# VHH binders against Riboflavin biosynthesis protein PYRD, chloroplastic (PYRD), part 38

Target 1, 366 residues: Riboflavin biosynthesis protein PYRD, chloroplastic (PYRD), of Zea mays (Maize) (b6trh4)
Amino acid sequence: PRLAAGALSGRCQAQAAGDLDDAHYMRRCVELARKAAGHTSPNPMVGCVIVRDGRVVGEGFHPKAGQPHAEVFALRDAGNLAENATAYVSLEPCNHYGRTPPCTEALINAKVKEVVVGMTDPNPIVASKGIEKLQGAGISVRVGVEEALCRKLNEAYIHRMLTGKAFATLRATLSMNGIITNQIGKGADQSGGYYSQLMKEYDGVIISSDLAKMSALPLSREAGTNQPLCIIIAQGESSRLHIPSLSQEHASRAIVLADSPVTVEPAGVEVAVFRQIDLESILQLLAQRGLCSVLVDFREAGESFASLLNDFQEDKLVQKVVVEVLPFWLASDGLSNLAFGGSQSFPLKNLELRDVNGSVLLEGYV
Below, E stands for the ipSAE of ESMFold2; O stands for the ipSAE of OpenDDE; V2 stands for 0.75 times the mean of E and O plus 0.25 times the DockQ between their complexes.

## First folded at step 19 (VHH; framework vhh_podentamig1)

Design d1 (from a31D with K53R; at its last look DockQ between E and O 0.90; V2 from the best seeds 0.71)
Fold by ESMFold2, look of step 19:
Parts: sequence; C-alpha cells; structure tokens
Structure d1 (fold): chain B 366 residues (1-366), chain A 123 residues (1-123)
Amino acid sequence: as target 1 above (366 residues)
Amino acid sequence: EVQLVESGGGLVQPGRSLTLSCAASGFTFSDYSMGWYRQAPGKQRELVAAINRGSTLYADSVKGRFTISRDNAKNSIYLQMNSLRPEDTALYYCAVKGYEIDSTGKYKWLDYWGQGTQVTVSS
C-alpha cells in the first residue's frame, strides 16, 4: 500500500506555490532597486513591495543617499492597505536613528503582519538589529528569499564593507584574433550601450593619462545619471598634464594620481602624489573617499598602467572582468606588448555572455 | 489642517442601500490612500474598505455588497452599501493613512480620522 499521492503532492504544490510567490515578490524588489543604479552609493540599492491578500498594494525603492529608504516609499503607497500585509524587502530594514526614524519603526507603525527579507545587512555594526526589532514588536520575519540575487545586487557595497577596498572590475576590448584594442564597439558609449551603462553603475573609472590626453573622458549617456569620478593614473609624466576634454567648471569630475609633482590643465583638478602607485593603495584610497566600485578601463595603456594589473587574481584586487570581443580581425605585424596576463593562469567563474550590437560581451568573476 | 467629514448615514431597513460620503481637505488628496472603517458598540474598529491609486481592499464581511470609490476632483471618497444587514450597524469612519515626505527627505506618518457617521440597520 502506497501513500495517498494527492496528499503528498498537494502539500508539495502548496509549499512550492508559496515559495514561488515569495521569490516573485523579492525579484520585484530587486527590479525596483535597480532603478536607482548609479545614484545610491555609498548606500546600498534597496527595494520594497507590500502585499495584501495576494496583491501588490505598495512598492518603493531607495532613490539616492539622503532620501527615505525603500520601505517608507512602499508604505506611503500602500497607506491604509499596509495593515496586516506582508512587506518584502531586499535588504534588512535599517534600525539606525538619524535625521529620520528608522525603517523598522515605519513598518511597525503601519502594523504589517510579516516582513520577508532578502539578505541580512552585511555591515557588522547593524547586522540582525533590524530583524530583532521587528520580531520584538510581534512581526513575523523570514530571511533569505532570493538571497543570492539580493547579494549580487549590492556586491560592491558588500565588498567595501568586508574588505575596506573598492570593488574593482577590469574592462578590456579584444579583436576576434586576440589583439587588445583601444576601440570600443559601435554604439557602446551611446545611450543604451553597454559602456554607457557601465559608467552609470560604477562610482569611479580608472584610466591612463594617455587616454585622458587623447580622448574624451569616460562618461555615461544614460538619463539622470551621476557620472563616475575619473581617476587618471600619471606615472612618468613630465611636470604638466593637459586634459583637453575637461573644462575648468567640471574639474571636480577628475583626480590625478601621480608619482611626481605635476601641474594639471585645467586648473582645479585634484592631484595626489605618491612615491609608488599600486592598485591596492588606489582601491583603498577610493573606498576611504566613499567609492564602493571602480572600473579599470584598459585603453591606451602603457607599460606602467598595465603593471597595475600584474597578478590581479592572486592579490584579489579585481573581482570581475568584462571583455568585449569585436567582430574584426585586426592586422598585426607581431604580438602585442601592451597585453597583460600576470604570472598565473586561472579560470573565470560564473561566465555570462551576451550579444551587444554585433559584438560579444563576456563577463566573469575572478 | 487635515479634515475628514463623513455624511450620508442614517436609519435604513435590512436589504436596502445607503451611500456614505467623505469630504477631505488639508492635504493633497490624490497622493494618499483612503479607507472606511466601522465600529459597532463594544467592538474594535475594523477596516471595511480601502482604496489607493491602483487597488481596492474589502473586508470579507462586505465583499460583493459594498463598493468604495474615489473622486479626486471633489476630494471625496464614497462607500456604496448594498444589501444592508443588521450586522452592518456601526459608526462609520473615514481615514487617511500614509507617509508624507517633504522636499528634504524627512517623512511623517499621516494618520487622520473623521468624526464618523452612524449607520443603523433595523426595521
């Protein structure tokens, strides 16, 4: 005699349906949070969805530092419908007092029945305090729904909290025949192109002095975007560096890191002089200045710029690699000496690929 | 100052209909949810129906009989009450709830109630 298939199947289906509902709403929180990509740093991106009787009655996201968190916007939307509702939030609600009451109090005041959290705050100062406050007020709390997705959303924030250094991504372009090139794919730097989107997603971009002298500084063409800080590496420069594409009005958009005193044109560009420039020190300095993420844009790279990336995997200084492969076969009279690769071979993890306007974009983790 | 004024209550026979109105002032009406609540003698105040920009919510006891609606031009919400029962006898309140967020990002809980209008269902 066998167990009643309907009884076991019914309980499995009911559990699976409930799990799928939770995952669905948490994925919506992540979608909402991404609307603020490039605007929240050093704060994490957060989304919140309020659900009552199987319906979304409110939603919100944290739009930028200094503004209310996602939960407040979602509760503003839900209003009278928030009581006895379930609140889904991608990151543990804050329990810090500042200029405004914490989000835990907002949820408690609205009398939500339950809070479902994507991930606990990685900051050890605040970890679990929001969850404990809600539980102490009689609110049911569940944690870990779509946790991997929620962690990926804020990977730079997490990295900075755990290491004290900015999250770094290396970007390079290759031809089909393996030649590192300074060209970027057609349309990639225009609105909607991958390069423009990368400039929106990173707090800073590290470039060579040669690129700064020869080309417009990297920027995003996405609407309403905060532009990344341009970090220009100047090693072996003469006493002067001219950045033709930068106006004096926008001098604060760039900083020059140099190994000797240098006068920068236009006036007003910050210059920091080091006896030796290395990537670890750069990443720590940038994190101390409030940057969570930086993109190393490998273009017009001379020997000294390329040397910043020696053994970047062994030193765990770069977490992610983005490679654009152009649909061209480039002429070459020999092997390029501008290539880098370090002294060790290693596979990339979690490789993803997409087609971007006739080129291939490869992304992977170190 | 936020004001909510209910009207339309009265004595009505079982099975009949009644429409309640709530006129609101002192806030940007279209930005916030509005709700109808009721309190019978000796009972806790309970939600009857609520409406925000995209959703309505009804208590199980009134689904299919009551309809909430909102007229932003008149800054008013309404409760159409059909097939009334003696159990619907209560003082009915209009309420606005939600967060007010100012231009600096500070926020405050908006939680205001009307004085109520009595609905009595009896022969």
Scores: ipSAE 0.518, ipTM 0.855, lowest interface PAE 1.8, mean pLDDT 86
Fold by OpenDDE, look of step 19:
Structure d1 (fold): chain B 366 residues (1-366), chain A 123 residues (1-123)
Amino acid sequence: as target 1 above (366 residues)
Amino acid sequence: EVQLVESGGGLVQPGRSLTLSCAASGFTFSDYSMGWYRQAPGKQRELVAAINRGSTLYADSVKGRFTISRDNAKNSIYLQMNSLRPEDTALYYCAVKGYEIDSTGKYKWLDYWGQGTQVTVSS
């Protein structure tokens, strides 16, 4: 009796096809979530799609704090088509009552039959509670579809939730001969440039007082974007700090962190004085203020600013490094020869390389 | 107040066509999914067709025979019913479903129905 080997291949192919579809829709969730880049803090970026009969019938993303979550928008879009549909969501639906009912109830009320979740809530206290609520209501739940992608989408939010510190990325520009420079690559700070994009995505940017005196404050040139909070580190400054590029109207866009009392111009800029300025305290302060991410922009930094980066690996204060290498050979000077980052050597993880208008952009994780 | 008013129902012979209309008011019509439901005697209410901004859905029993459409300028949806069968006899309801979101970010589920229009298919 020849055992019919044929039937097992069809189920595995159907499962594999289903898995591919799930990944496809979850990637769409992430794509939708990214539309709110730079707008959601302190909340995570979240996307949601409602799928019925192999078609997207509703889409949504969380646009900013204080607004509904992605699920509500997606369900509004789907309406009558949401019943017996599958909801895909990049992050576990919330289960807590705030100003509004939780997303779990929103999904239950819409009578979805299945929910596919990219990742669980990173908060251990609430993790899986939304999933359990949905399951308890008779909804099938699958978890972990494109999880790495969903985690990467919200790496800053996750980091803040777990550590109480803002996610820090160190950025610097180097010449071909390894000299740190205040220059930036051609087009980098223009619309579509990598630096402008960083300014769109990050909640804050840390710069030295020296840079703030000499140049325009970092800005995004992307359309419809929020500008990052400019955090100016003022160590060893005189009793007065003038920021020429900052108008009084925009004074709220900057904060000065100083080791001594300082009067800042223009008026209206917040000043916080610390006994000792250290990166950990700064990152905690920023997290408390609702910032999830901060770019440490190492340009005109001097020794005092560089000292903030001492041993950042040991203390796990910097999570990501972005280095732009310019296609120039530069003369060596005292400031450009500064070493930063501590006394320890370590490998970077997940190194990525991009050609950006004749420069090389390197990104790696600590 | 949300109002949905159905019209166009009646008695028709098998194989004939009928067009139902639903006029909506009291909400931003273009933002919401609209649907046609029906309830036959002794049966549960079932979705017949639904339409949102870019998609349509049909019950298997009506696929290829019924067409749902919307006119946002008139705040109306329509159900063109072709090749009608005795099994299509039911009270047909217009419905709106979705989340209403206010300017403060608060939201509530909308689930409103018309009074229905009777469709009877009989020889």
Scores: ipSAE 0.784, ipTM 0.934, lowest interface PAE 0.5, mean pLDDT 92
ESMFold2 (binder alone), look of step 19: mean pLDDT 80; pTM 0.780

Design d2 (from a31D with S30D K53R; at its last look DockQ between E and O 0.81; V2 from the best seeds 0.68)
Fold by OpenDDE, look of step 19:
Structure d2 (fold): chain B 366 residues (1-366), chain A 123 residues (1-123)
Amino acid sequence: as target 1 above (366 residues)
Amino acid sequence: EVQLVESGGGLVQPGRSLTLSCAASGFTFDDYSMGWYRQAPGKQRELVAAINRGSTLYADSVKGRFTISRDNAKNSIYLQMNSLRPEDTALYYCAVKGYEIDSTGKYKWLDYWGQGTQVTVSS
């Protein structure tokens, strides 16, 4: 009796096809969420897709804090088509009553049959509570589809939530011979450039007072973007700090962190004085102010600014490093001997390399 | 106030066609999904067809025979019913479903129905 080996292959293929579809829709959620890059803090970026009969019938993303979540927009878009549909969402639906009903109730009211979740809530206190609520209502829930992608989308939000500190990325530009420079690659700070994109994505940028005196403040050139908060570190400064590139109208776009009382021009710039300026305290302060991410822009910095980066690996204060290597050999100007980042050597994780207009951009995780 | 007014129902013979209309008011019509539902005697109300901004949905029983459309300029939806059958006899309802979001970010579920229009298919 020849055992019919044929029937097992069809179920595995159907499951694999289903898994591919799930991944596809979750990637769409992430794509939708990214439309709000630079706008959502302190909230996470979230996307939602409503799928019925293999078709997207509703889409949404969380656009800004104080606005509805992605699920509400997606369900509004789907309307009558949401009933018995599958909702894909990049982050676990919220289950808390705030100013509005939670997303779990929104999904329940719309009578979706299934919810597919990219990642659970990173807050251990509330993790899985939304999932449980949905399941309790008779909704099937699957979790962990494209989880790594969903986590990466909200790495800064997750970090802030878990540590109480802003996610910090160290950024520097080097010559081919390893000299730190305040120069930036061709087109990098223009629309579509990597630096302009960083300024769009990050909630804040930390620069030295020396840089603020000599150059324009970092800005995004992307259309329709929020500008990052410019955090100016003023150590050992005179009683006066002039920021020529900052207008009085835009004074609220900057904050000066100083180790002594300083008068800042233009008027209206907030000044915070610390007994000791350290990176940890700065990152905590920024997190308390609702910033999830900050770029530490290490251009031309004095020893005082460099000292903020001492042993950042040991204290886990910097999470990501971005290094631009310019296609130039620079003469030594004394900066070639400048060391920052502490006394310890360590490997970087998940190294990525890009060619950016003749320069090389390196990104790695600490 | 949200108002939905159905029209176009009547008595028809099997195989004939009928077009239902629903005029909507009291909300931003273009932002919402609209649907046709029906309730036959002794049966539960069921979705017949729905339309949002780019997609349509049909019950299996009406696929290929019924077509839902919308005219945003008239704040109206239509249900073209072809090849009508006795089983299509029901009270047909127009409905709007979705979340209303105000300027403050508050939202509520909208679930409004018309009074219905009777469709009777009989020889």
Scores: ipSAE 0.733, ipTM 0.912, lowest interface PAE 0.6, mean pLDDT 91
Fold by ESMFold2, look of step 19:
Structure d2 (fold): chain B 366 residues (1-366), chain A 123 residues (1-123)
Amino acid sequence: as target 1 above (366 residues)
Amino acid sequence: EVQLVESGGGLVQPGRSLTLSCAASGFTFDDYSMGWYRQAPGKQRELVAAINRGSTLYADSVKGRFTISRDNAKNSIYLQMNSLRPEDTALYYCAVKGYEIDSTGKYKWLDYWGQGTQVTVSS
C-alpha cells in the first residue's frame, strides 16, 4: 500500500515491503533459536539476524546457559558489515551487567542503526530497559514483529518470570471412545515423534509411581538432548518403591515425591516427603530446584494421582494440554467415569490439531 | 598483538587504477570480517568496502569501480580501485571488527585499525 503523501514528499510506488521483510527475518530468528531447544533453561531461547542492504550478513542464537547471547554470535558473524545494519532479535536485548557486558552494549559497540525486537522482556522490573538503552544511544528500535510467535517460543520462560512457577503441560492419551490409556501412538516415542520431542522441550516430567514400576522412564530420543528430570509421585500405603528401568548409575535422573517415608530401589534416588502432596506444592518445589517447564504425563494412574489434577485450570497451575487420541475403541464394562478433573467446565483456547502417524494430537491452552 | 599494515597507496591520474593491500597478523584471519575505510581532508571516516565469509559490501559511491577481495593463505585483503576520481582522494585504512569469543564464553569487541595509506588522484 502507498504511504501518506506528506510522509513521502511526493508520489512513490513503494509498497509496505518492509513489514513483510521484518516478519521474514524475525521468523528466521525463531528458527535459529529453536536449534537450542532443551539446552538454554533457565535462559530463554533467542535468535538474532543482522541485515544490511536487504541481505543477511550475520546470524546467531543463544546455544546454552553460560554462553554468549544470540546478539554476540550474530555480531561476530557480521563483523565490519554490522555497522549501519538492522539487527533482528526475538527477545529484547538484556541490559544488565554480569560476568560479561550486556547485549545492548554489544549492539551499540557494533554501531547498528536499528534494532527490531520480537517481544519485550516479560520481567516488569527490567522490561523496556534494553530498548531505552539502545534509543539513548541513537539506535532506532521497533517492537512487536511476530510477537505471538516469539512469545510461544518462550512460553515457559515467560510463565516463570511472571509467576515464579514452572510452566506446566498436561499430557494424556485417550482411546477413540474417550478412555484414558497408558499407551502412546506408534512411533511417538521414537526420534521425530511428538512424545520424544516433548521430552526434549521440558525440564521435568511428572509420572505416577504405578507407571514407574511398570514402564521405562520417559526420555527423549532426539539427538544431542538433555533428558528431563523424572519426578515420580508416590502416594498411598506403599513403603517400598522399585523402579526396574532405572540403574543406580542413573539414579540422579529421578526424584521421588512421597506423602510418607519410602525406601526406593535403586539406592541414590532422591526422596522428598510432603505432609500433603498437591500440584501447587510439587510445582513450587520444582521451581525452587530451577525447573522452568514440567510435563505431567497422565497415563492411566490411580485415583490419588488423578486427584492432583482437580481444578488444574485454577491459580495458573497448568497452562497447556496435549491430548493424543488413539485410533481404537477400548472395551469397557459400560458407561463409567472416564475422566479426571474438577468441579467446573471450561473451554480450551487456541486449539490445534495434527495427524501423527495415524493418531490425532490435540493441543490447547487453559 | 593485532597488526594491520596497508600498502599500495600513491599519486595517480584520474581514470587510472590502483590496488591497495592490507597484511594482517595477530588473530585467526579466516574467522573475521575485514574492511576498507577512507577519510578525506575535513570529512568523517567512512566505510568503502567490507568482506566477511559470506558477503561483500560497498559504499554507493564506489560500487562498480572498487572490488574488495581476500587471500586467506596470505592473511591479506585487497582493494582494487578502478576508474579513480579526484573525490577518491583520501587516507585509506583497513580494519578488523567483530567479536572474539574464547572457550570460557567471554567475549570482546575487536576494533583494530591500520596506520593508513594515502591515495591521491590528481591531474
Scores: ipSAE 0.537, ipTM 0.860, lowest interface PAE 1.7, mean pLDDT 85
ESMFold2 (binder alone), look of step 19: mean pLDDT 79; pTM 0.774

Design d3 (from a31D with L110F; at its last look DockQ between E and O 0.92; V2 from the best seeds 0.00; counts 0 for: pae E 3.1 > 2)
Fold by OpenDDE, look of step 19:
Structure d3 (fold): chain B 366 residues (1-366), chain A 123 residues (1-123)
Amino acid sequence: as target 1 above (366 residues)
Amino acid sequence: EVQLVESGGGLVQPGRSLTLSCAASGFTFSDYSMGWYRQAPGKQRELVAAINKGSTLYADSVKGRFTISRDNAKNSIYLQMNSLRPEDTALYYCAVKGYEIDSTGKYKWFDYWGQGTQVTVSS
């Protein structure tokens, strides 16, 4: 009796095809979510896709805090087509009553048959509660599709949620001979450049008072973007700090963190005075203010600014490092020997390299 | 006030065609998905066809025979029903479903129905 080996191959292929489809739609969710980069804090970026009969019938993303979540937009877009459809969402649907009903109820009311979730809520208190609510309503729920991608999308939000600190990325530019410079690569700060993109994505940027005195404040040149909060570290400053590139009209775009009372020009810039300025306190302050991410822009900075980065690995204060290497050999100016980042050596994780207009951009995780 | 008014129903012989119309008012028509539903005697109400901004959906029982369309300028949807069968006999409803989002970011389920128009397919 020849056992019919043929039937097992079809189910595995159908399951594999289904998995590929799920991944495809979840990637679309992430793509949609990214449209709100730089706009969502303190909320996460979230995308949602409604799929029926192998077709996208609704799409949405969370555009900014105070607006509906991605699910509501996607369901609005789908309307009657959402009934018995599958909803894909990059983050677990919320289950709390706020100003509006939770997303779980929105999905239930729309009578979706299935929900596919990229990742669970990172908050342990609320984690899986939305999933349970949906399941309790008779909706099938799958979790963890493209989870790594969904987590990466919201790495800053997740970090803030878990630690109470803003996600910090250290950024620096080096010459070929390892000298830290205030220069950035060609086109980097222009529209489409990596630095301009960072300024779009990050909620804040930390710079030294010396940089603020000498250079234009970091800005995004991307269309329709929010500008990051400029956090100016003023250590050992005189009683007066003038920021020439900042207009009075834009004074609210900057905050000065100082170790002593200082009068800032233009008027209207917020000044916070600390007994001791340390990176941990700064990151906590920023998180409390609703910033999820901050770029520590380490340009030619004095010793005081560099000291903020001492032993950041040990304290896990910096999560990501971005280094631009310029195709130039620079003369030593005495500051080239400035060490930052502490006395410990450590490997970086998930190193990525790209060519950016003749410079090399290196990104790694601490 | 949201109003949905169906028309075009009637008695027809099997194999004939009928076009239903639904005139909508009281909301921004172009922003919402619209649908046709039907309820036969002793059966549950079922979705027949739906249309949003870019997609259409049909019940399997009507696929290839019925066509839903919309005219945003007239705030109307239509259901062209071809090759009608006795099983298509039902009260047909126009419906709007979705979420209304206000300027403050609040949202509410938006679900309204017409009074229905009777379609009877009989020899």
Scores: ipSAE 0.735, ipTM 0.918, lowest interface PAE 0.6, mean pLDDT 91
Fold by ESMFold2, look of step 19:
Structure d3 (fold): chain B 366 residues (1-366), chain A 123 residues (1-123)
Amino acid sequence: as target 1 above (366 residues)
Amino acid sequence: EVQLVESGGGLVQPGRSLTLSCAASGFTFSDYSMGWYRQAPGKQRELVAAINKGSTLYADSVKGRFTISRDNAKNSIYLQMNSLRPEDTALYYCAVKGYEIDSTGKYKWFDYWGQGTQVTVSS
């Protein structure tokens, strides 16, 4: 397990056992953090593992905003075994007081010997302050173990902190022959399906008014989920919008963004009227309202809805693209495609793919 | 009020065995780790053994000779000390450490000690 057989270049040296252990424990931190997916916004997801003498003696994750951070739960778990232990944490421990002491103080009080950090705080004003506090108390600190994995875990949080805008993902469905389809794949919106999972992971979903009028609003069917805010884009001359799947009791699940005054049924749905509706303004408004992530669900999209996406790459409005390819060939009277996003072709980065119940799900970064 | 009461100390010959007990009260016993520490005359206090829900930990000097255990029904931990040596002579303390977290998410460090029980190993 220390040396790959047959590696004869300048990289034949196996890593020290301690370095391999670091990556293992940090991956466990990320695994723990994901247990709170969809529950921590606007806070990042964080995991912590306490290791003593090569054994895990405590674990924790941040379960939701307002609750203790991962480090406190892990230290409670470890107790007497935390002294002289190594604490692995996916994000730099906080070093500020609210009503509770900072996580740096918790680690110091427990007398851990060493802290291994996956990534520093993305906010440059406070970055490294937690690390410096720990070092000042005589605790050894190492940074950057599995950093890429830790950053991907909180990509939406990082984006919002650095830009002031919500992280946006464009989702679309195509047939095998590249025709846009409004029907998502079989089972995708059921428990365990990729669409249901997306609805759990994103703070909001942007949809066309046409979709809202003819279909149930997007929701997650995962157990215990906080549902995304449905952001309905209403453009045109209609003075009335009826959302048949939404009851007045649940009016707060949706907001309508319109280019002219509109009366929404059911009553109680918030309406915001803009002189011009553009994606940048929407993303800023949603971030101001506390959303870190939004999914643009490209279904039942008319020309007005599609126009929001005309320059999404050049204007840096969409960070991620998710395309579902269905296993059938559509007959079509004309041609339709996803011919928007920028004035020039551009590659997607970090492409991933997986099989989802007979369809293919592709994702990549803009 | 948190209270930890050690017992079972005494004078014992080298090579013999002794069992220490620590009775705990004033907190939810099963939620926290417990530990045994010792302090020889003129020396610093050192960890001997600790136990939480899933793990035990032993000082190198006692591995294979001492065994820590807990009984949640009696709110007690024990230290079985076998093959005792003169260098095991010390005042032995029971301790509880961890975080108490209330329903609002507020937390405090929880660090309490007993008064100790003397173990003397001599012929």
Scores: ipSAE 0.376, ipTM 0.792, lowest interface PAE 3.1, mean pLDDT 86
ESMFold2 (binder alone), look of step 19: mean pLDDT 79; pTM 0.770

